# Ledger of designs, part 4: VHH binders against SET domain-containing protein 9 (SETD9)

Target 1, 299 residues: SET domain-containing protein 9 (SETD9), of Homo sapiens (Human) (q8ne22)
Amino acid sequence: MPGRLLRGLWQRWRRYKYRFVPWIALNLSHNPRTLRYVPEESKDKVISDEDVLGTLLKVFQALFLNDFNKQSEILSMLPESVKSKYQDLLAVEHQGVKLLENRHQQQSTFKPEEILYKTLGFSVAQATSSLISAGKGVFVTKGLVPKGAVVSMYPGTVYQKYEPIFFQSIGNPFIFRCLDGVLIDGNDKGISKVVYRSCNGRDRLGPLKMSDSTWLTSEIHNPLAVGQYVNNCSNDRAANVCYQEFDVPAVFPIELKQYLPNIAYSYDKQSPLRCVVLVALRDINQGEELFSNYYTIVS

## First folded at step 12 (VHH)

Design z6 (from y3 with Q98R)
Fold by ESMFold2, look of step 12:
Structure z6 (fold): chain B 299 residues (1-299), chain A 120 residues (1-120)
Amino acid sequence: as target 1 above (299 residues)
Amino acid sequence: EVQLLESGGGEVQPGGSLRLSCAASGFTFSRYYMSWYRQAPGKQREWVSDIYSGGSTNYAESVKGRFTISRDNAKNTLYLQMSSLRAEDTAVYYCAKRVYDSTGWPFEHWGQGTLVTVKP
């Protein structure tokens, strides 16, 4: 949307959509009404927001410590009370590493997926789906996922109601619709990728990144941020995860915001940042593919 | 006003069992992640196990298969069933609730602790 001509074309496009858009729709299918499925007795929350927050902070802290040799500029900006806590944790960590010698000390010792396993007891990754027509999927690659665990995050740019998403939604199957109408564009390609990166750069404070942009690359730093590739359940594949919305609290460790795979389209301090996590509905064994109970309801 | 009171510690022979309890008050217990930690003489406090509000659990490698964490949300009580106890399990065991400081940093609010002694 860089120029006046593009805005004029957008207005003309908006006028035509009611007459000529039956083949051009969100998700490139017949024009279905899409709603997120919530069981009758459910309040949309399988686990508490406190549990979600605590899990994310635990994982993000472990990721931060693993990459500590590259965090010195960030550490210099932190309050002394926070810096001393990391210094204490590193002192304990050095004792453990000293007992088991490892010649690699300049870079991250472990891949992010290994940190996830060491932190939560399981790891997940994307791979070719077990469903022939689905393309990519997400699998438990190591360990066992207990019922109620946060297993993944849905990445992407967050749009409030009435924000202009019209053009990015054309042919975009990665739009997640929250219950209140908030949208998350989890597409890691095309204009969706450009928009996310632009918002990420806009919000950056020197060395401090206010969101994770690595989910857009081949080497992601937050291994939970693969939720856009979790396929819907079907008659042949029962759901084993569900979506749960989570608003990031106003007080959040600034050094850990670099791992949040979401960023608001508009710079607006009035609304908390919306994230979406995927929560296990049952124990999920190693090797299983994740399937969500998110349904599109045909009107 | 958060209160955590552990009980059930004592002396036990190797291979024995104990069940620790933690009575919680001053917060809505069922909404919170809860954990057990322990501190052996001369060592730093270490994580043992945790349980989420939805019932999922995790264990330190040193206790997997021997310890079972559970909760009774109706009684606001956290449990740790300890079996096949070894001398290295001798420690003060602490119930913990996750809390956050003014920067959002997570840390544990501790109970008083209960001593478990496994005879050599």
Scores: ipSAE 0.270, ipTM 0.629, lowest interface PAE 4.0, mean pLDDT 79
Fold by ESMFold2, fold request of step 16:
Structure z6 (fold): chain B 299 residues (1-299), chain A 120 residues (1-120)
Amino acid sequence: as target 1 above (299 residues)
Amino acid sequence: EVQLLESGGGEVQPGGSLRLSCAASGFTFSRYYMSWYRQAPGKQREWVSDIYSGGSTNYAESVKGRFTISRDNAKNTLYLQMSSLRAEDTAVYYCAKRVYDSTGWPFEHWGQGTLVTVKP
């Protein structure tokens, strides 16, 4: 009985110990060799993977249709059943497109952030944080975010648990650690940017892009891909979003992969691509800044 | 096999109320967001309301403040409480679940619908 009793007490102590770790590790100064990770009590998911998938597909399809005039080569490579569905959806907009042509519009009708608003009822964007000395943050710029909504995605190169992190991790405040040890490097500068671009080019199949590289630029195509700039909660700023890990299903519309802001470091097609979404913990009003229940420690 | 069965439709006076139900089977109901759609005579089917697996809701502007979506996960049932009904609310109302084909393309699996008629 002594071994069983000690293990039981040790398990309770471990759960208690990790429950208090977030406050010890809260570090908004972004020291060299920092990691972002989720507390143990945040591992339960707020919404199902099916809801995450449905939301992402809804947004990605809307972005694709808004940019349809630039998608013709990609569309021609798709099965006829899929091509026909997009053509049918556009048939409803035939009158609207003709009306807009009378106003000399030849390009996409709406900006990506407007599509986000029309699709989800809200939009988000990065701006100067309301926290003193925090730099950038992410704000609800339009509409109301309902509790349980997918609000953002954490972009970046995905490293499996056993893959080495070279110099990318040194002085990099944008490393996100998943619960199972998978890492996402959300830094949009320096070596991290070069690595992401290299992996994106590696995986490209002709006109088909297997990931979104525009989050690295000033004109992002997936407006959700700003999650690396969401700041941690603090005693003064309660969290209003949490992170949820999401593995992209093997059956995923290939023409929509161009909007996934993540790419695997290793060319190992046997592992699913890890994404991380941010999910609202409560209703979030226009003008509010997003704060996560995530913390950083010096590693 | 996903099955959705709507009920509770009927005739009602302007300003009246109805409660629609959708009995769901063939999937783990509590894990999926659910929707109501409607189709008025001569019009395309239009979205009315969503309820996510986590319980949050969203509404079309035309029904905000008058309609309330809810779910009972123990009974695998989706509800739409309609109040302050107007003539333009006359439609066949459909319960819907998002499904995916073999290419990953999303589409809605529909119930057979229930007719709501608001008298002139």
Scores: ipSAE 0.111, ipTM 0.528, lowest interface PAE 5.7, mean pLDDT 79
Fold by ESMFold2, fold request of step 16:
Structure z6 (fold): chain B 299 residues (1-299), chain A 120 residues (1-120)
Amino acid sequence: as target 1 above (299 residues)
Amino acid sequence: EVQLLESGGGEVQPGGSLRLSCAASGFTFSRYYMSWYRQAPGKQREWVSDIYSGGSTNYAESVKGRFTISRDNAKNTLYLQMSSLRAEDTAVYYCAKRVYDSTGWPFEHWGQGTLVTVKP
């Protein structure tokens, strides 16, 4: 390419850059949802990692049992001791729901939201926010959420501090920044969606899914995975949940990993998989919207 | 090694009350949620209540409003205050701590249990 041609293209790029960049910079600096950040006053954990783990395993196990007939390929890969434990749990379930099985011979017994209610005593779902400018929010649709309950999970691709997230972070209001600099991209559209699906496919082992990709769809298998739509508190809306960071233990039931709505950008084993849960700061009644104490910092 | 020692069981009249205690050792009690379970004669063991490390509680529908779970982290002791007792509450009551095997599968470490009998 002649030097004059390359100079001409470079000049056009410089002019485009300045014409476009000022608008972007002004818009990004005043977008309160561009980068979510946990305030320093909430950096302490509200509940123990054991409480988080126990809650997630309880919910994930219930979701797995509800869909047991569709787990045939996964079950064939599990040790007999683990298969026997699920068979024992089904025997207990049979005693409790024996008449309902005749009603659901060719499908799962309950929707995931109903399993959440039966397991934790409440359900949550996204809906139009009570804040006129916020779009979507997350509501308690059934039951009462006790203080300290795990209410939701923040889904998305997990980036270590040194990993690149340039294009995904531009104008992206669903970037969650952990206290140690780990980022979670909870955007369920565009490039963010493609990256998550690519990582999910990369890590899949035959019938074994190593993460949940259904939070990107209209048919969510893990009903907790709606945390990216929880809005920040404001003067008119006090926070009723906080974010709590949780590292998945190295030893985790492999058949339940399909419900983890997070996946690491890099496929290495140097760091545990980071998840983020939302924990109730008080009792939350049916019909209330969730609001986090999560200040937005523009990049 | 995890050890759980229940006490406080006995006989009561319908409508009466009892307070169960569970002394815990062999782990950092305040870090873990704790549970009560019960087993009536001829039935499977069933969950009764949880208390999380942060103090929040959850109850089975059959006992909600009648039983209160609590903990004293300074004494490593779990409690179950039972009120308005009914004949169907007759069972051996166990406190439990979640433990995990080498595959990560959760199961319960049980205490020896304490018998609660509600007279007909």
Scores: ipSAE 0.170, ipTM 0.541, lowest interface PAE 4.7, mean pLDDT 80
Fold by OpenDDE, fold request of step 16:
Structure z6 (fold): chain B 299 residues (1-299), chain A 120 residues (1-120)
Amino acid sequence: as target 1 above (299 residues)
Amino acid sequence: EVQLLESGGGEVQPGGSLRLSCAASGFTFSRYYMSWYRQAPGKQREWVSDIYSGGSTNYAESVKGRFTISRDNAKNTLYLQMSSLRAEDTAVYYCAKRVYDSTGWPFEHWGQGTLVTVKP
């Protein structure tokens, strides 16, 4: 009986060590290939904020249109000008489909992964990692990911540098640290899940969801919200993606906020919502697993 | 005001080559990914190619290996080098920038387009 518990703990540790910041720091010197040097002065952005925003809005809009029939309550809260724009987009889509399929108008709602593929030319999903004992990984399931493309989002509760995260951080391999000290808890279980749901409920405005909580479930609405399962690169597995920080602009379509997989721990309307996206460092083929670099601040 | 002006269109024989240009103004060109679209007569506008702010490129399957998108940030100009042209490539070609309005609504800003005709 004691042997199974110890094995379980050891397996957990093996999984945790790759995400445990002190361990990573201690082993960085031994794995130089895992380090991405970010100059302190240069916001090492692989792509512009405009590119990130444009990509997210494109995907979110496509998701919204796909689920348009389920959005009636949200639509009722939107200005007529915005409703009209969505109607125009739907009209164009229907005209295109009629030209191709004389057949049965089944308004076939596509799976989010299919929408992603149609929108960006590739799709990603969670699967068992190719790394032994790593658990879950993220793979390109369909298409080719071009260099510079946003391939995923890191979901979770966003904590400012001085906000208490002590209890949530204990044994939590899904804590992401931004360059400025902002933390994102991407754990979909336990206390982390409860905290996220609580904050999500807090920020809800009637029928308007101000964040995505579906990444905590088996029915994911935002197919990009799987970034917490991207494994770190190793000497044997070169990184093909990197993390990039993104602040959500103050001007953002309110109906599309339901797809943002991040929520602020503290309700501070004065600070922009921090998101982290994963960006392709090279072309990534179908079937490849995503591997990320670690940030190294070169002071 | 954002302005996009396409040029370089014309008539070409099958198998021929053509280079399109798009002069951009009214925004910081180097910060934005840019796109080419085309619209054939009686058909819907279709995506052709993207070039990201970092210079990476993406192509529709129909033009992959034949078309090359590029940019000159110093000249604020987007290019589309077309080779091995086919009759099915006949279309008005548009340069596009993704933008958002005051509400954050995403939309594409288009030029007037340039006509490419591939005729034997």
Scores: ipSAE 0.221, ipTM 0.635, lowest interface PAE 2.1, mean pLDDT 86

Design z6 (from y3 with Q98R)
Fold by OpenDDE, look of step 15:
Structure z6 (fold): chain B 299 residues (1-299), chain A 120 residues (1-120)
Amino acid sequence: as target 1 above (299 residues)
Amino acid sequence: EVQLLESGGGEVQPGGSLRLSCAASGFTFSRYYMSWYRQAPGKQREWVSDIYSGGSTNYAESVKGRFTISRDNAKNTLYLQMSSLRAEDTAVYYCAKRVYDSTGWPFEHWGQGTLVTVKP
């Protein structure tokens, strides 16, 4: 009799596409409404990969341009054709600003959150959750998030199904499980932080950073890289965002990889880098907290 | 081959409305976000609006509240509803799809454009 129950539990467990492993063990029994049902794996994506890529590149490019003066070393490694393109973009931006503000060209660097707002029409940031004892949450700080928009990224070290994550997983509420078994450790503390930094250092190519490590700090360069702090929905607070997996294409601007908040645990992977983005399920107003379904069941 | 064909341009009085259309072909329209650009005489081409596959929209500040971008995926058509048109809105309007070069650099593929003239 106990074996059938365990098998049933195991089968159910396999049906969970997105889950926080430690949270599942503790909370599966209490809130059935926190489950997202997806009829087919193919229908899991709310937006296309092309759309995700387009959004990310738009934001990352804007960030890069904003910090252009700090990117001299990286620029030195780029083809002249790419450099020229950035210069062209800068020229256009300056012309646009001149038209609006007769003010002196002080290349005012904007905060990443401001860049996000200028680029996407909204901004998000971490703050104290509206949920009691939830700790941090993610809020729309400015603007309106339209339905279908990428609102955040889940940062962290990416582990393949066969890679060991045992030590990192102990007491770690920030382990995200993908449908195919890939795990993302979004913990910004302890051993998880150390591992991410180590991998980040490993993959660095001189001045070229192949991932963003700033999400581990108070000075975040990618304002989207806060997805690990999005809280679970409740009976009283419906999910307004969902998780979506995204594989970074092989062809990706190398200078923009510095904004990717994910890194593979192992270096020799022919496999694309897995990212997870959060996508708005509805319009989200300024001041609203983001809530997701921690568990997606693929039926 | 990606093809974009803009239509709906014309002359309109200040305060008037106009709806532009862009017929798309040569790619899976529903999977791609689309954009409108415009180029006024003697000026550089400027971004007007985006609509993503998930329905999210963005607008330039100059057109926010006046223009509405939408799409019909079944018809492979992009729309731009323009209201409260101003003289400064006079431009050739271009429908655009983002594409990527061999380095992953994004750039826009656009059609021939359609002329919008706002004249008293």
Scores: ipSAE 0.350, ipTM 0.695, lowest interface PAE 1.5, mean pLDDT 86
Fold by ESMFold2, look of step 13:
Structure z6 (fold): chain B 299 residues (1-299), chain A 120 residues (1-120)
Amino acid sequence: as target 1 above (299 residues)
Amino acid sequence: EVQLLESGGGEVQPGGSLRLSCAASGFTFSRYYMSWYRQAPGKQREWVSDIYSGGSTNYAESVKGRFTISRDNAKNTLYLQMSSLRAEDTAVYYCAKRVYDSTGWPFEHWGQGTLVTVKP
């Protein structure tokens, strides 16, 4: 084969290796990449599920309070005990509430990325990747990400291992495969976008949104929901985040479900909703691009 | 049943040091982030520090550089090493674990507290 043709194929391959495609993988025989008999709990966990839950609730709660003036329909559906908790949180922010009253209830909301920074001490956003062939990537735009922090979420429609994803999976580089065969389609275009919106509309209960659809738009409400653009690590870029699976507890605060960037394909409540977060493997400085570990189980 | 038992409080001179301990039981300690809070006389309880299950730590600005949170998962024990103590650090210090009510709302389960008094 001509040297130029081989280089062309190599460049195409290097682009693909920065994207996760869990259900169809090239079984390369060089460089062992599979850890047999590694306990799933030890290879995928940097932090506990309780740490993940606590972080998400902290961020979602802050996002909810930031838009509190616009949440009246949702609040009217909540138990009084929950409404009281939000009023208590607003009372702790005494100076902010007093200023709003003095200004005749002027709208004083922050952008979601500012809320993320105020809540976790850092912000992330998508931008053109530092790798020429990778397209989009995700960067730390402000602050320092400490080791073990949840830095992003992988959005998309969640398919159980026997559900039909036949045709959306063809040529789709945004399919994430969980260890147990659950798939998440993080593609924000085409059929994938239509399916997510259909499921979102199906599950909506009046003013209560049961998932976040804004990750499909230019005005995202959950700033963590950019994980589908995090590229895989490479020889030139060591991983600084890993994927970590998380099942949403059955008793999750209903008013905060609007920030979960995932929705089940099937209307079936036997399985918890699967989410995937990205967790920092080390401290990550402002300006760095995120690169993920690659984990594959071969059986 | 979640149980948190603080110890190690006492009286100390300004600039002195104390090490607080919190013995935890009734849950899988290694899987949870843990926090220290304090409550000075006549004031609201305030956050001091937390440590995630993976070891990442955060501190309130008022204690940064002077206090160190740590954990020993084998002993189910949370620690707060306090140094360069000041009069304003006088408070009852509480160990805390996140818990959730039937609506999924998070709140803190508190220990009994241990009193730290820094003599002026």
Scores: ipSAE 0.299, ipTM 0.625, lowest interface PAE 3.5, mean pLDDT 79

## First folded at step 13 (VHH; from z5 with Q98R)

Design q1
Fold by OpenDDE, look of step 14:
Structure q1 (fold): chain B 299 residues (1-299), chain A 120 residues (1-120)
Amino acid sequence: as target 1 above (299 residues)
Amino acid sequence: EVQLLESGGGEVQPGGSLRLSCAASGFTFSRYYINWYRQAPGKQREWVSDIYSGGSTNYAESVKGRFTISRDNAKNTLYLQMSSLRAEDTAVYYCAKRVYDSTGWPFEHWGQGTLVTVKP
């Protein structure tokens, strides 16, 4: 009986070590490939904030349009000028398709992954990692990811430096630490899940969802919100993506916030919402697993 | 003020090549992704290609493998190398920068365009 428990713990540890920050830190000297070196003169950003924003808005808008028939309540809360813009976009899409396909286009809602593919030219999804005992990984399922592309978002509750995260951090392999000390809890289970849902509920404005909670479920609405399952690179597996921090601008389409997979722990209107995206370091082919470099060292 | 100026358009035979340029000013060019659009006579404007600040590129299916988008940040210039041109590529080509209104809604700031005519 004790042997099974120990084996279970060991297996858990094997999975956890790849995401456990202290362990990674202690083993940095042994895993030089896990480190990203950024020159002092360079901003620790592979792509600009503007490009990140542009990519996210492009994807979110496409998702919104795909699910337009389900957005009636949200649309009712939007200014007429915004509604009109969406209607115009829909009209253009329908005209483009009608010209190509004489077929009675039942407004077929596509899967989020299909929308991602149509929008960015690639799709990503969770699957069993190629690493032994790593559990879940993230793969390019379709298309080619070009270098510099946003490939995923790290979902979770965002904590400021001064906010308590002690209980949530215990045994939690899904804590992401930003350069400035901001933490993101990307755990989709246990207390972390409860906290996220609570905050999500708190910030909801009637029919307007101010964050995405679907990443906590099997029915993901934002296909990018799988970044917590990206495994760290190893000596044998070079990183093909990196983490990049992004602050959501104060001016963001409110109807698209429903796709943001992050929520602030505290309701602080003064602080921008921190997101972390994963950016491709090279072209990534269909079928490849994503591997990140966890630590950025400014040299 | 954001300014975009397209050039390089002209007449070319089917199968020919042409390189378009877009000179940008009024913003930090290197920080923004830029798009190419085209509008054929009597048709709606369609997206052609984009290039991000990090160098990532995307193409419409209709031009994939034939067109190459690139940028020179030092010159604040966007390029579109077009090869294997077809009659259907005849259009006014526009470069566009995405901007946002006060509500955060994205829209494109357009140049004046440059005409590409593919004819025998």
Scores: ipSAE 0.323, ipTM 0.709, lowest interface PAE 2.1, mean pLDDT 86
Fold by ESMFold2, look of step 14:
Structure q1 (fold): chain B 299 residues (1-299), chain A 120 residues (1-120)
Amino acid sequence: as target 1 above (299 residues)
Amino acid sequence: EVQLLESGGGEVQPGGSLRLSCAASGFTFSRYYINWYRQAPGKQREWVSDIYSGGSTNYAESVKGRFTISRDNAKNTLYLQMSSLRAEDTAVYYCAKRVYDSTGWPFEHWGQGTLVTVKP
C-alpha cells in the first residue's frame, strides 16, 4: 500500500477522532469547549529568544534577591561560587538603602509588583476587565511599557503533541495552543490546578522547585505570570500584545526555575520546557488593559 | 499550503549510514517542531524523533545513540542522520508537522516518504 494513501486515511481518522469530543463535552458540561490559537499571520517572533531570556533572568534574579533571606534551603544546595555571586549582588543593592545602614539591620521584602517596576520600569496586575463580558483582565498598573518589552507570561501545564488533555479541556477557556501544537493549560481552578500541583511536586529536587506554583494562589511570586487573563482584542480594542513562544535553555539557572510558571505534563520528556511570553506591540501607558490577538474554538 | 518532501533514502548494508532530508515550505519552518516517523511493511507507523524550534531533540528508545535529528532553519530543511543501521530499520521514513483544520483540531501533515532498505 502507498504511504500517501495510508497517511491520508490515518489523518482522516485522527481528525474525526478528535471531533468526537463535543459529545463528551455536551454530556459532561453545558459550556462549549474553547481553545486559544495564535493566528497564522502572528507566527513570527517579535523579539529574539536571547532578549526574552535576558529579561526573564533579570526579573527572576531580582525576585530571588528580594526574598534572599527565605532562600536558605535552596542556597545550601548551590555551589559556593553561585552563593557568593548573590552576596555580591546584595552588597550593590545595599548601597541604595542609606537610612537603613545608619540604624539597624533590616531584612525585608518588597511586593513582587514593586520588584517588577524597579527592574523593568513598569508593573502589571489583574483587575476587573474594561470589557463587561470578559471578567478579569490584565492592566499596566505603574509606569510605561515600551514596544518590544516582555510584559507577561502565560502560566500552566505544558502538554506535548501526543499527551492526553481531554477532561482538563472540557469547558476550559484557558487552553493555549502553540504554533507547533504544544498546549498550555492556564486554568488556575479545578482539575487543571490539581494536575499542575501534582507535576510541580513530582519535579522538585529536595528544596529546589522546578516551577512556580504561586500563580495558582492569591500571593503570586512571579508578577509576570498573569497572562491567562489577558483578553482577546476586538473591534473596539486593538491588540497591544502578542504571544511569543520560548523554550527554556539547558543553561537556565536552577535556583531561578522556581519562577517559571510552566511545567511539563510528562516526567520522562527530554524536550525543553515551553514557556509563552506576551510582548508589547507598541508603547502601553499606565492604566491601559492588555489585549492579545487569538481566537477561540467553540466545540 | 504545507509541503514536506523527504529524500536521501536508499539501500545500505548493516552497520552503514544514511542521511535523510526533509525540505519544508508553506510555513515559517523555524517556529515549529518537526517529527520523523517510519513505517515498516505490514506495521503501524511509529514515531522516531522530533526537534523543537529551540533545537532540543527527542528519540524513540529503538534509535537512541544511532540516529541524530537536526534542522537548518536557513534552508528550511530537517535532517535525520542514521548510523549503525540494522535490518529492523528498513521502512519508509516520513517527516511530519502538526497542523490544525478550520475547526482547530490537530492532525499530522505528512511528506511523501523516502524508502530506507537495510540489506540482510
Scores: ipSAE 0.000, ipTM 0.153, lowest interface PAE 16.2, mean pLDDT 77

